VH-VL binders against q9fz32. Designs and how they scored, part 8

Target 1, 221 residues: q9fz32
Amino acid sequence: MALYCRDTLIIIFQKLTVADLARASCVCKVWNSVATEDDLVVSAFTAPWRIKELVGRPASVSFWRDNGIWKFAISHRICRGDSVTSLAVKYAVQVMDIKRLNNMMSDHGIYSRDRLLIPISNPEILANTTCYVELDKYAKREVAVLYLEGAPKREQPVPGTNQQSNLSADGKRRLIESLRRSMQVDDGTALYYLAIAEGDPRSALSEFSADLRWERQAGLN
Key: E = the ipSAE of ESMFold2; O = the ipSAE of OpenDDE; V2 = 0.75 times the mean of E and O plus 0.25 times the DockQ between their complexes.

## First folded at step 1 (VH-VL)

Design j1 (framework fv_clesrovimab)
Fold by ESMFold2-Fast, scan of step 1:
Structure j1 (fold): chain C 221 residues (1-221), chain A 122 residues (1-122), chain B 107 residues (1-107)
Amino acid sequence: as target 1 above (221 residues)
Amino acid sequence: EVQLVESGGGLVRPGRSLRLSCTVSGFTFGDYAMSWVRQAPGKGLEWISFIRSDAYGGTTEYAASVKGRFTISRDDSKNIAYLQMNSLKTEDTAVYYCTRESYWGDYAFDIWGQGTTVTVSS
Amino acid sequence: DIQMTQSPSSLSASVGDRVTITCRTSQGISSYLAWYQQKPGKAPKLLIFDASSLESGVPSRFSGSGSGTVFTLTISSLQPEDFAAYYCQQFDSYPYTFGQGTRLEIK
């Protein structure tokens, strides 16, 4: 029943988590107007991790609904000799966590990438740093990226969601064969998951893995 | 049919420069990484350079024997890979092959050109 | 650099023979190894990738095995067109390196 001035509402919102801000936004139009203010959302997202600066903004407001540590990742530039196992040791994280973050089933896929996203093992590494909001095409999600040796000086072209339409017939065949081997399925199954993923092999692997987990959880094998 | 055609080889004197070209057809060039591999007369194969597709940052790598002297590049609009060879030495005499690195985790040089001969002599 | 050693350096065999070529690496490379065939005056041709996967269009008499530091290429029932040089190559780390080659000659 109380009446709030905008300044009082802003102070209240600055103390909420991003999930709480999203919920407040859904409940009331006045709260919604204040909760969509860029500075408040960014502050709520960065404050728990003591991040100095967040560069870039997500394409969707849904990014702000969760500020857990899994929203953050270290960008590791792939060098020959790197493996998921060696990087897990280097960054003190688990192999499975690297594979999940990057939608990987096989270690062999890393050398087709320019970078690998590494999960944050110790959140203190984020303190007083600059993070970059980026869409990672292989992880198929927006992440707040930490560059340990500095961010790229220029934006790099990223593979489009129309990757499949840009591939030759031979490239598609190679992709299907690689997926078939990684998933240990027949060509038809690999084609199906590649089709629903619109040609993205990492999304195809993710969808396949999700379907297997759902079947196991449901007791359907 | 997939085809790689090398050109630009020939006789050149030590200390001079030469540029090799690799023209590709039958596949979407921009989707693939490319390498140069050479073979000196009567010797085995030696990998010398690699360039990723632009989608993966266009990063390059070089064998120590050519680092600082050779530059690999690509022009996806023309479907051509290049090898710029500077400060040539007699040890660079070889047949130079352009190769396509296989895609998506099954690493190998799956397609090779016929090769172009480079002879470095005074 | 990873050193690749093939044995034997040359081998004489007859049509119908089973031939095995070994490739040893100076350090572990998991399965990041390919095998190539090269005929005189021709470019190399891919036979095997990822240590044991047969390249499309390659006859089933060719097979690869091994992991880590020891790899083998086997040709069952050797055919006349198989007399050539064979090379192993690692894709584990830069610089990529090849074995010295194995010459397969008619007995």
Scores: ipSAE 0.000, ipTM 0.419, lowest interface PAE 17.0, mean pLDDT 77

Design j2 (framework fv_clesrovimab)
Fold by ESMFold2-Fast, scan of step 1:
Structure j2 (fold): chain C 221 residues (1-221), chain A 124 residues (1-124), chain B 107 residues (1-107)
Amino acid sequence: as target 1 above (221 residues)
Amino acid sequence: EVQLVESGGGLVRPGRSLRLSCTVSGFTFGDYAMSWVRQAPGKGLEWISFIRSDAYGGTTEYAASVKGRFTISRDDSKNIAYLQMNSLKTEDTAVYYCARDYSSLWEGYYFDYWGQGTTVTVSS
Amino acid sequence: DIQMTQSPSSLSASVGDRVTITCRTSQGISSYLAWYQQKPGKAPKLLIFDASSLESGVPSRFSGSGSGTVFTLTISSLQPEDFAAYYCQQFDSYPYTFGQGTRLEIK
C-alpha cells in the first residue's frame, strides 16, 4: 500500500528541484537510494538552466544540493595581451568577480595560469550548451564549466596578440569609485590622485597616504 | 598554505600594556591589508583596527573603543602584524583574532583568512 | 557607525531544512556585506562576500542575497556541520561593523 515502488519514486523525483531532491533523500532509506541515482540528480541540476549535457561528475554528492548561477563559469584560455580588466570588458563582468572566483591576489600572475574562470553574467548563455564538471586548482572548488570554443584541447597553441595596457573608460570609472571608497573622499579627490599616479591605483593610494601623513605631522589635520 | 598565528596574549592588570603579534605564511604579506577583530566572552565580533600594506600607503583605522589607546603596525620583512595595546580596561577582555583583508581596490575589505586567536584577560 | 541587526538571534532547525537569516543595516551599504560562520571555540570563516558571491571552497547550499539595507543568508539543505553561529559584516565604511550573530541550533 505504501508508495515505496522505485518506478513511482523516480517519476516523483524528476519533478523536484535539487534542494527538494536532497531533502527527499533524508526522509527514507528507500527514497535516499533512488534520490542519489545519477540520472535524477543530473536532470534536476540541468533542467532549470536548460543545459543540454553535463560531462563529468563531482567528487562530492553535496555539489548537487544547489544549482545557482555561481556553480557555473566560462573557461577562458589566457593569451598574450590578456588582462583581468580586458577580460572583464570582453565578458561584461566585474574585475573583482573574476579575481575572487580565481582566488587572485593581484592583476599580475595571470600568465602563470593556463585559464581564468569567468563568472556567468547572463544565464541564458547556458541554454542548450554542454558544461563540464571540473575541480579548479586555483578556485579550489568544483565548477560546471562552459567552453565557448568547444571541448578542452590541452595542446592547442596560444595565439600571439598585441598587448594593450590602457584602461577603458568603464575600467577607469570603476577605479575611481574603488579609490573613493578606500580613501573615504569624493570622486574629484580620487580622480586627482589617480591622475598624478598615471592611472596606477596602488600609487594613487600611496600618494594620498603620504599627503595625509605630512598634513598630520604639520598639524593641518 | 595560508596560516595566521597570533601570540602575546595573557592576563594583565587594568592600566597596563600588552603587544600582540600575528605571524603569517603562505602568501605575499605586502599585498594585503591586515585587521584585528576581537570577541568578548559569550559576545559577538568587534572589528578594532586595520592597516593597509605599505604598497597601498600604510593607512590605519581604529574603532572608537580603542582609538588613542591601541596602535596597529606591520613588519613586512618578517611577515608580522602587531597590535600595541595601552591603557588596558576590563572591557578589552576578549579573544583577539588577526585577519587578512583582501587587498582589492574594486571592492571593500572582507576577511578571507583568520588566525586561531589569542586570549587577553584584563582583570585586577 | 552603521548598526547591524540580525534576525533571528537564535534558530532551531533539522538536517535537510531550508534556513534563512536576515541582516538589516541602519543605512544603505549597496552590496558591501559579508557573511561568516563560527563554530564554538574556533575562528570565524568567510562564507559570502559582496552580499551574494560564494567564497571558494564553501558548499553551494549557502547563498546570499539583498542590497541596500536588507540582506539574507540562505542554507538550502542543512547539514550537521552547519550548526554554528553566523555573522554579517558591512565593509562600506569605517568602522567596519558586525551583526550581533545568529545561533543555529539543532531541533
Scores: ipSAE 0.000, ipTM 0.436, lowest interface PAE 11.5, mean pLDDT 77

Design j3 (framework fv_clesrovimab)
Fold by ESMFold2-Fast, scan of step 1:
Structure j3 (fold): chain C 221 residues (1-221), chain A 126 residues (1-126), chain B 107 residues (1-107)
Amino acid sequence: as target 1 above (221 residues)
Amino acid sequence: EVQLVESGGGLVRPGRSLRLSCTVSGFTFGDYAMSWVRQAPGKGLEWISFIRSDAYGGTTEYAASVKGRFTISRDDSKNIAYLQMNSLKTEDTAVYYCTRGEYYDILTGSYGMDVWGQGTTVTVSS
Amino acid sequence: DIQMTQSPSSLSASVGDRVTITCRTSQGISSYLAWYQQKPGKAPKLLIFDASSLESGVPSRFSGSGSGTVFTLTISSLQPEDFAAYYCQQFDSYPYTFGQGTRLEIK
């Protein structure tokens, strides 16, 4: 059988992980057209967690590079009397994990919010559920969110609102400075990893980490 | 509950070596950078060393006063950070604090040293 | 190295007073500054991070302000438990450096 036969490539790609599919899509035009088929990518992302349905698609292809549990979160509607501490107990997670996910270091921010992201402590909660790919403004990244009470009815945004969601020059500078601090590298290195990660800071850190692991292994050899 | 417990301090003569340990519990150790900060008797705080998470290369930094003599390391499998102190001088006499320095928040970066151990005393004298 | 200078080095105050401590840096550090409180014989405690953000569990009478090279810690109404040493620290670059400390004493 010819390696470039479309039907043969589809069968081969169904055997790949999310990371493998992302890598395969960069090889050539024929491979890319097969590897980027929506059903294959979504299946590879959801299968390990036995998710019934994934609603929405990420704006960045870097979202598909990793299907670890940190990609998922419970969207909790904040109620009277809720606190980060009480929600940590309720969901069996650490206070710091909630604060980290929501980009907060103070309990003060919770009362100005309609919803709070809760990290997944038990992956079994994802089985046979519907998750929604959403850009969370507080976490500053795309998250596959689970709504235990059911997804909220979304009000359609007014025209022009979505066009203003791009990161400002000051926001980009802050991201680069944050990455520089976290990676312990210079500004140019932080900018490079942010660029290859298509503006996603988590993917930037993941790519940097992978390169460091590769360099350590190469140095040993 | 998040806790850092230092050990290994004591009385030592100049030119000798000592190794401090910091045992960590209550958080995912591998996600956090760790620092050592010391305080000489009656003096202020001095940052000594920093080690990044192993997942991000385990890179280290040192204050000029200890560079070449001290080595920071970590064992993520045991949740322990170490400070190996060689060629000790009387000026190294201080309480040594282990701190959780730069914890991993990808957007906000380092917030400071939010958790500190109770300290371990190192006395370098003849 | 970035030099951190606190003023005053010591001050005496009474319960109920409003006190301010200033930290000046030799180079611009944006908002990468934290404030710590240290009581005698105890480890330091984080009060303020990112120049103005109050650490959880810290009383609202504490506040931080400033950016660049000049930063201020304010205690709006001094309480008996607030008599301690206070330190600023920069996170802009290595080596991380602390101010010399400000000792807050009972008048």
Scores: ipSAE 0.011, ipTM 0.424, lowest interface PAE 9.6, mean pLDDT 76

Design j4 (framework fv_clesrovimab)
Fold by ESMFold2-Fast, scan of step 1:
Structure j4 (fold): chain C 221 residues (1-221), chain A 124 residues (1-124), chain B 107 residues (1-107)
Amino acid sequence: as target 1 above (221 residues)
Amino acid sequence: EVQLVESGGGLVRPGRSLRLSCTVSGFTFGDYAMSWVRQAPGKGLEWISFIRSDAYGGTTEYAASVKGRFTISRDDSKNIAYLQMNSLKTEDTAVYYCTRSWDYGSGTYLFDYWGQGTTVTVSS
Amino acid sequence: DIQMTQSPSSLSASVGDRVTITCRTSQGISSYLAWYQQKPGKAPKLLIFDASSLESGVPSRFSGSGSGTVFTLTISSLQPEDFAAYYCQQFDSYPYTFGQGTRLEIK
């Protein structure tokens, strides 16, 4: 009957907050096993915001530790005439909050972007929607993204999606450690560049170097 | 496409000097360390020198066999790495390869791209 | 200096064969080992780094394993283009050293 008891625990755990779920996982191996199930973690993450579906999974397990509103963002497609100030008015958010989310120190940075992340001002906008877990190159972290106009035609790479990997889990961890030391960045940043480079650490280093050159030229560094 | 092209090799008498050049394209030269690796006729590979990017201080290292005689340098504005070889000996006869040196993590280097090599023959 | 010893020094094989080459180090290098392929008259090409990570563009029939002082390069089903010399290299510490090479020849 372990299966039946487990199903009962899952129903109970689906009603817990992320913090409560983490505490439950510390009790014993059985509770920990149930609490670490992917569906349970996703449910705990999405339930407070009443999100209908979460597409994709993060490459970093730490993504699930916090389900605050800052984990979510609207992906706005940049159009001619858009500015950080005009978008702040349109979405009822502060200019500084947009800049912080996108690691911008000046308004000039919008010229080089296809899309801009907009912070969620009213959480109700997330209700009954589909959000996509994506690594954002400007925010340099995983974000649960809402597309008001619909998801892009060609699917963007989803971090942590199942793929034929040439790297073992240990090999990937060593590459992340190596990149972190080489680039002098944190684990999240190293993981981000490795993910967008599809596991190739030299491409990851190249992308990082390109971003640093752009940031220096734009006056961000 | 990454390309490294060596030049400057040739026949030289013992005790003389020779300067090798390595012109690169297809990547941002200033972001990478560069190395020279040689291969004597019918023998294996021997790393002889590397130079770090300017961001890491432009520091250099040499194999014991060439220390004090060879000098590695770089000109990031021209995308060229150099190897100045002084007091050449017969045992320096080899094909000299220029390589892009990937810093795998804090001073651990491997060679992900190689030029076609240039032959240096030291003979009386 | 870290001494690198490859075995065998030479090997004859047929297309379709499974081939293994071993590299032994005089001291522990964790996983800081790379494998290179060199065809006659050409420069070496990186195949595997960090003992087991396959370089981009290298066929999946190549694989590496090992840690510490013993490492293996395996070609699961030998192809005509695989007849070449193979070198291991430690990149744990300078001076960076290579094995003496293993020459893979058609039987």
Scores: ipSAE 0.000, ipTM 0.430, lowest interface PAE 15.5, mean pLDDT 78

Design j5 (framework fv_clesrovimab)
Fold by ESMFold2-Fast, scan of step 1:
Structure j5 (fold): chain C 221 residues (1-221), chain A 126 residues (1-126), chain B 107 residues (1-107)
Amino acid sequence: as target 1 above (221 residues)
Amino acid sequence: EVQLVESGGGLVRPGRSLRLSCTVSGFTFGDYAMSWVRQAPGKGLEWISFIRSDAYGGTTEYAASVKGRFTISRDDSKNIAYLQMNSLKTEDTAVYYCARDLPYESSGWYGAFDIWGQGTTVTVSS
Amino acid sequence: DIQMTQSPSSLSASVGDRVTITCRTSQGISSYLAWYQQKPGKAPKLLIFDASSLESGVPSRFSGSGSGTVFTLTISSLQPEDFAAYYCQQFDSYPYTFGQGTRLEIK
């Protein structure tokens, strides 16, 4: 971690991927201030997919560590007669991928919803589009969402509907202990990932796995 | 309702490979972590491998006795967990059980095994 | 690795007896211990998890206690179907490890 001219750091950061920019924020205060520059991070995230505009910003910096296709989803407005199977055919994706993305335990979950997230099969669909960073209450994570019919008029979901279930003190302790065992980390690290995932163990482990993958790619280990 | 069925066991010579399959039914496979546990004839239980669901990162763990030789994997679209066993040794002779991690508050794992298959026998000898 | 030692390795008992099996760990594992029953030629069956939580469908005569490094499985009034091997398992850290087993035999 060397101190350089700030203009030189900006030029260097223009060439880094979104994951590299996020990681650079950990190396020193000067690099951190440049690495967290909104324009650079957003440009690095959107450029590979040729996205025209990204509306909204994630609450978690870990969102920026990876710009893979799984960060994106189509928001499908559910219509009478829709089923997980019919939507899988329509969007050329697997039923299990739709269920996994939406944390669906049964097929009947579709009829309690007005919208369903569809995973991206063909990345070209993202080209020259506007995506919205949203915390999805069913996927229980932040997603860059594409609205094929255009974004709905902005109105936050009814209070509590997009909030992940709050856990009792005992339930939170058990999840932290389960994550500690599963990740092979200390309680503090498990608590950190559970906190950034807003109590969702699935998101917590996903974030942890993404960080490990990114560290291996960066040679930090 | 819930059932695990192992297959792929048999007699094999040292140094060869076998692939075990565990077909699951009666629950949402993609939400659960899966383990393989083996038992040598007349001996106790030995945990050998673990795989989380893809939704939880699909990460794997191995006992030292099999690390580098065995690979656990899963195909959630087919509801099958696999154990690829390479460079088999005589000491790998055992009944191999597929087991589901106890679901705990929708965490998808807990480390105790609530459902077990009936086992498939692997015999490694000349 | 966490070593699990069961005592006794075998015991003989009569129907109606109170039976106790102990499991000792080489390191503290809090309450992350499970007990299994295994009958000859069959897969293991989960009896108790989290040291003292009885699995659904398991008779109430089975109970578990302990924390840290010493754990106990108790059968309050032994029945004919209880003659089997019993195993403890820790799930605090990888690799998950089992005790060597306790064989419960008819006296």
Scores: ipSAE 0.000, ipTM 0.437, lowest interface PAE 12.9, mean pLDDT 77

Design k1 (framework fv_enfortumab; at its last look DockQ between E and O 0.02; V2 from the best seeds 0.00; counts 0 for: pae E 19.8 > 2, placed apart)
Fold by ESMFold2-Fast, scan of step 1:
Structure k1 (fold): chain C 221 residues (1-221), chain A 121 residues (1-121), chain B 107 residues (1-107)
Amino acid sequence: as target 1 above (221 residues)
Amino acid sequence: EVQLVESGGGLVQPGGSLRLSCAASGFTFSSYSMNWVRQAPGKGLEWVSYISSSGSTIYYADSVKGRFTISRDNAKNSLSLQMNSLRDEDTAVYYCARDYEDWSGYYFDYWGQGTTVTVSS
Amino acid sequence: DIQMTQSPSSVSASVGDRVTITCRASQGISSWLAWYQQKPGKAPKFLIYAASSLQSGVPSRFSGSGSGTDFTLTISSLQPEDFATYYCQQANSFPLTFGGGTKVEIK
């Protein structure tokens, strides 16, 4: 017999942070089956900011570990007459914060860029909006971006030569079972770490190990 | 049909080295994970090492970690076990064993005849 | 590490007897357990996987049961060729571990 019904566990998990969900899945097998659902991880990331929809999934294995305001940015399309200083005034942020987010050494060269990331000063602007998970080439990290004028039309990502993505359902099952045994966890936990690692088993093992180290250092065992 | 043939066993002094080989035939070697399992005289079976079909995932028993190295050559259909810093307790018959490839677990469906390793002065 | 305890260490039996061998895991391994038969001087032979699935070519008198921590191998009517040592193996996690073996010998 089960200890709790699924509905009760889902309500509990919806109140946890993304990092807490990962920790919970490592601690309790009953909770593991609920915590490994992609929808719960996305909900935990978006709920504090009241975001309506999160489009895309991170390429970086560590993206889901926190959901602080620094994960978000406005993607501003550079127009004639724009400067770092004028945009800092427009968005009520500090010039240095714009430069740090975009890895800029100086104010020059802004017109060589199509877009510039702007830090979020007021989290309320995220409410009831759609954010896009993108790897920004200048910030050198994953960012959940807000497009005030609407998202640009995305090119479909070119499918990689990833052997896992070309496997049959049986091949995918074998990979998940292999990870499950290597980590000594249940199938759902293995699927969760594989999902946040974009199907890379090496990265899945790395993220799982990092979460266990963090839990032990925090006294959570 | 499916055959696994071990070689390279022998008598060696403590601290010495041996290299075991397993020649596979009768199946697509590159599609199967492989294992080494040993059995000391008059004792039970002990798992030693695992290598995935591509060679990218490798596991060792704690008793041999840092001393033994498992490897494979899919072009030559061969599995190897390099054994360094040998101890008296490594004395055993060493079996090459093929993974069954069942999603419910790691099983050994075919075994070689075994090769004897004796570590003694 | 998952410890596998096998019982009995030996059993004396006659042809036609029903023989049962038990295997206990120190922690839950679901149904991920195999049974092997080994005759003196020979390599082990694969009998049963996933606790109860009989490998093709293995006689129907062999059967396996159990889940979690407690498992049983049964030989319903012992034949002369069945006198051997039997081993259980947990297939759940690394390191893979075997039971100590049960020798089925002539009474």
Scores: ipSAE 0.000, ipTM 0.418, lowest interface PAE 13.0, mean pLDDT 78
Fold by OpenDDE, look of step 19:
Structure k1 (fold): chain C 221 residues (1-221), chain A 121 residues (1-121), chain B 107 residues (1-107)
Amino acid sequence: as target 1 above (221 residues)
Amino acid sequence: EVQLVESGGGLVQPGGSLRLSCAASGFTFSSYSMNWVRQAPGKGLEWVSYISSSGSTIYYADSVKGRFTISRDNAKNSLSLQMNSLRDEDTAVYYCARDYEDWSGYYFDYWGQGTTVTVSS
Amino acid sequence: DIQMTQSPSSVSASVGDRVTITCRASQGISSWLAWYQQKPGKAPKFLIYAASSLQSGVPSRFSGSGSGTDFTLTISSLQPEDFATYYCQQANSFPLTFGGGTKVEIK
């Protein structure tokens, strides 16, 4: 009986890892509704690193499931005189790790870029910081980005994300209903996948399908 | 209520030009991608062109590529299709259709009543 | 280009009959399929998207199913107002393409 009480579940789920939350979300509708709460997921993701705030949301659910140190990076604005080698020294990381993270084929590629993502070598740097979830165009992945010099200038929202904010309440409802029906899930679940997909229904469906496949493979369904 | 009203259809000779317009009302036009779809007499539906909400992304069917130009004026809630070098096979009822952009799929939730284009010698 | 093949091209049915229309894509389109209904002399009307109805007011007798390449539209009990031509459309990629249509006629 206690496991059906939302408040009780919240208390319990606050102690769970992101991975455990994901598993919990598959148990039943009630558990799903709680386990997919944005605050719980974000908390579970940030807590191990003592991150103060996470700004933005990933488009992929897989982002949450893997909360290793490699999910985080420092944003370094490239200055005149910078080289991959000099940055490696500066941040006490390996040149190869910088190159890998940024999909660099050559060291000279740095000059065509405005910034480099620097892998985090010391997790303590994340403590009490604000990290920003970004899709980096060079890394071709979502990364929680730490800015050491201050908050990123709000790049104009990618036109696609801003359009969602301007959706009428009715439009949003219709979208959610559509996803709900397509996924054959409840509103909460649909909202969750929509949220993790940054409002892209196509991505949301893709993520949902991926999760279903995983569940089937894992024998959970 | 969402309304789409096409205009500009008519009779034109092969090689001629025609400009279709679609007037939108009842919704925030600038928030939606738009499409042109045509239907030849007694035939099925054929997608013609797509334009994103901002107008930054445009696609054409191969059958009209290089001849047709889709455009929009968000300030006027208007969609246009400039048709050049018209051919007999372009004879059709032309529909403007709204695509709900948020779905990231390209289904057309609202259609105009269509405007008829007849290309004939 | 993704080709959409509808079958049958026409079907004769009576009121109350179950009608099934199939749409096959030449390649996988996930669930990005829309169905439209068109009555003579009228513009197409959006019916349902993929396996669910997105249009308010669509009767429950209409249902969609399928994923990947094979899709079906089912009318569980045909009503007089359902005699029309139905089209599938893939929304997976450009160019957007329609099926050839299925005309549901009175038997």
Scores: ipSAE 0.000, ipTM 0.519, lowest interface PAE 11.8, mean pLDDT 86
Fold by ESMFold2, look of step 19:
Structure k1 (fold): chain C 221 residues (1-221), chain A 121 residues (1-121), chain B 107 residues (1-107)
Amino acid sequence: as target 1 above (221 residues)
Amino acid sequence: EVQLVESGGGLVQPGGSLRLSCAASGFTFSSYSMNWVRQAPGKGLEWVSYISSSGSTIYYADSVKGRFTISRDNAKNSLSLQMNSLRDEDTAVYYCARDYEDWSGYYFDYWGQGTTVTVSS
Amino acid sequence: DIQMTQSPSSVSASVGDRVTITCRASQGISSWLAWYQQKPGKAPKFLIYAASSLQSGVPSRFSGSGSGTDFTLTISSLQPEDFATYYCQQANSFPLTFGGGTKVEIK
């Protein structure tokens, strides 16, 4: 009568929280099998926030361990004029919480990113929405993100236009380190501006200075 | 209008301590790196210390390293310099100076009016 | 450390005179040099950055030039408000260093 037992367990476990499913999965083999089913786990994960749909699956199974509000974030598309300060005001969150969530090591350089993760201050925005499980390269974490404008279309990769440098490998490393010092940013940010400037360090610094001016104007307004 | 106001200067004996403060207004303080620069009576300018906008990167002049500690409180828009083991040669006007934030280098675009520190027996 | 040598230490000049101040770095600093103006009892004022770029509000009679190790500040026609002490500052690397200053005073 194992088949009847499994069907009964599915009905019961469909009503459990992620915490209760985790406890149920420790009882025995048959309970473990049912309590770890993908449909049940996703339903338990999303139900407290009334999320309509969760798209994608995490690479790490530990993602499902709890579903506190800190597993979710708004994915904000960065525009010229945005600053961490202006976004903190816009979304009613603290500047440090934005920086911590996004693994920001410097106070500047947000324009090296296409999007910035924003902590959720009002959980009601999750109700009746579609969230996407994504690994954010800059934040170095998996997060369920909400796109307020709707899910973005996947862009085709831009063909490479990298201008070759006449510098040796050691010369390139020293140039990058000099840019880091001048810009007071991490390696990734320095490389980003160098890349959009086609390897020209003076153009890279000029672009950074221009973006910095917009950051300050946005924060001052 | 950008405004920087130093305070905390005074007369102190050699070996004593003093804490300088700089109150910032008229700009987004947390977006700017900050410096202390000093000027001994009748002498030129000497850079003392630098702190990045987040507070994570700090540099000191060799003459003050190990004795002075720069810090900032971005919630209160304030910059501080804790000065310990003070010596006669630390006698100066101390200026709070804002980093210009230019790609070409480290410049001081706004200065406070300074606070005077006198170290004498 | 990069030593900044500024000359002359003082100059006596009349209103309308052309004044030239020089600054030499002990090592190459590209064009990463600033000039400041300071009047007695006052804080320095930012004048020029990147050797030749004038800060907003600085009169066009001020000009800067130079690259590498040798730099010049020129006041083309001295005005009464220009009598002050001028400092160069290398902006290339820490520790940041200043020249010794040049006092421009009335003849």
Scores: ipSAE 0.000, ipTM 0.403, lowest interface PAE 19.8, mean pLDDT 80
ESMFold2 (binder alone), look of step 19: mean pLDDT 94; pTM 0.955

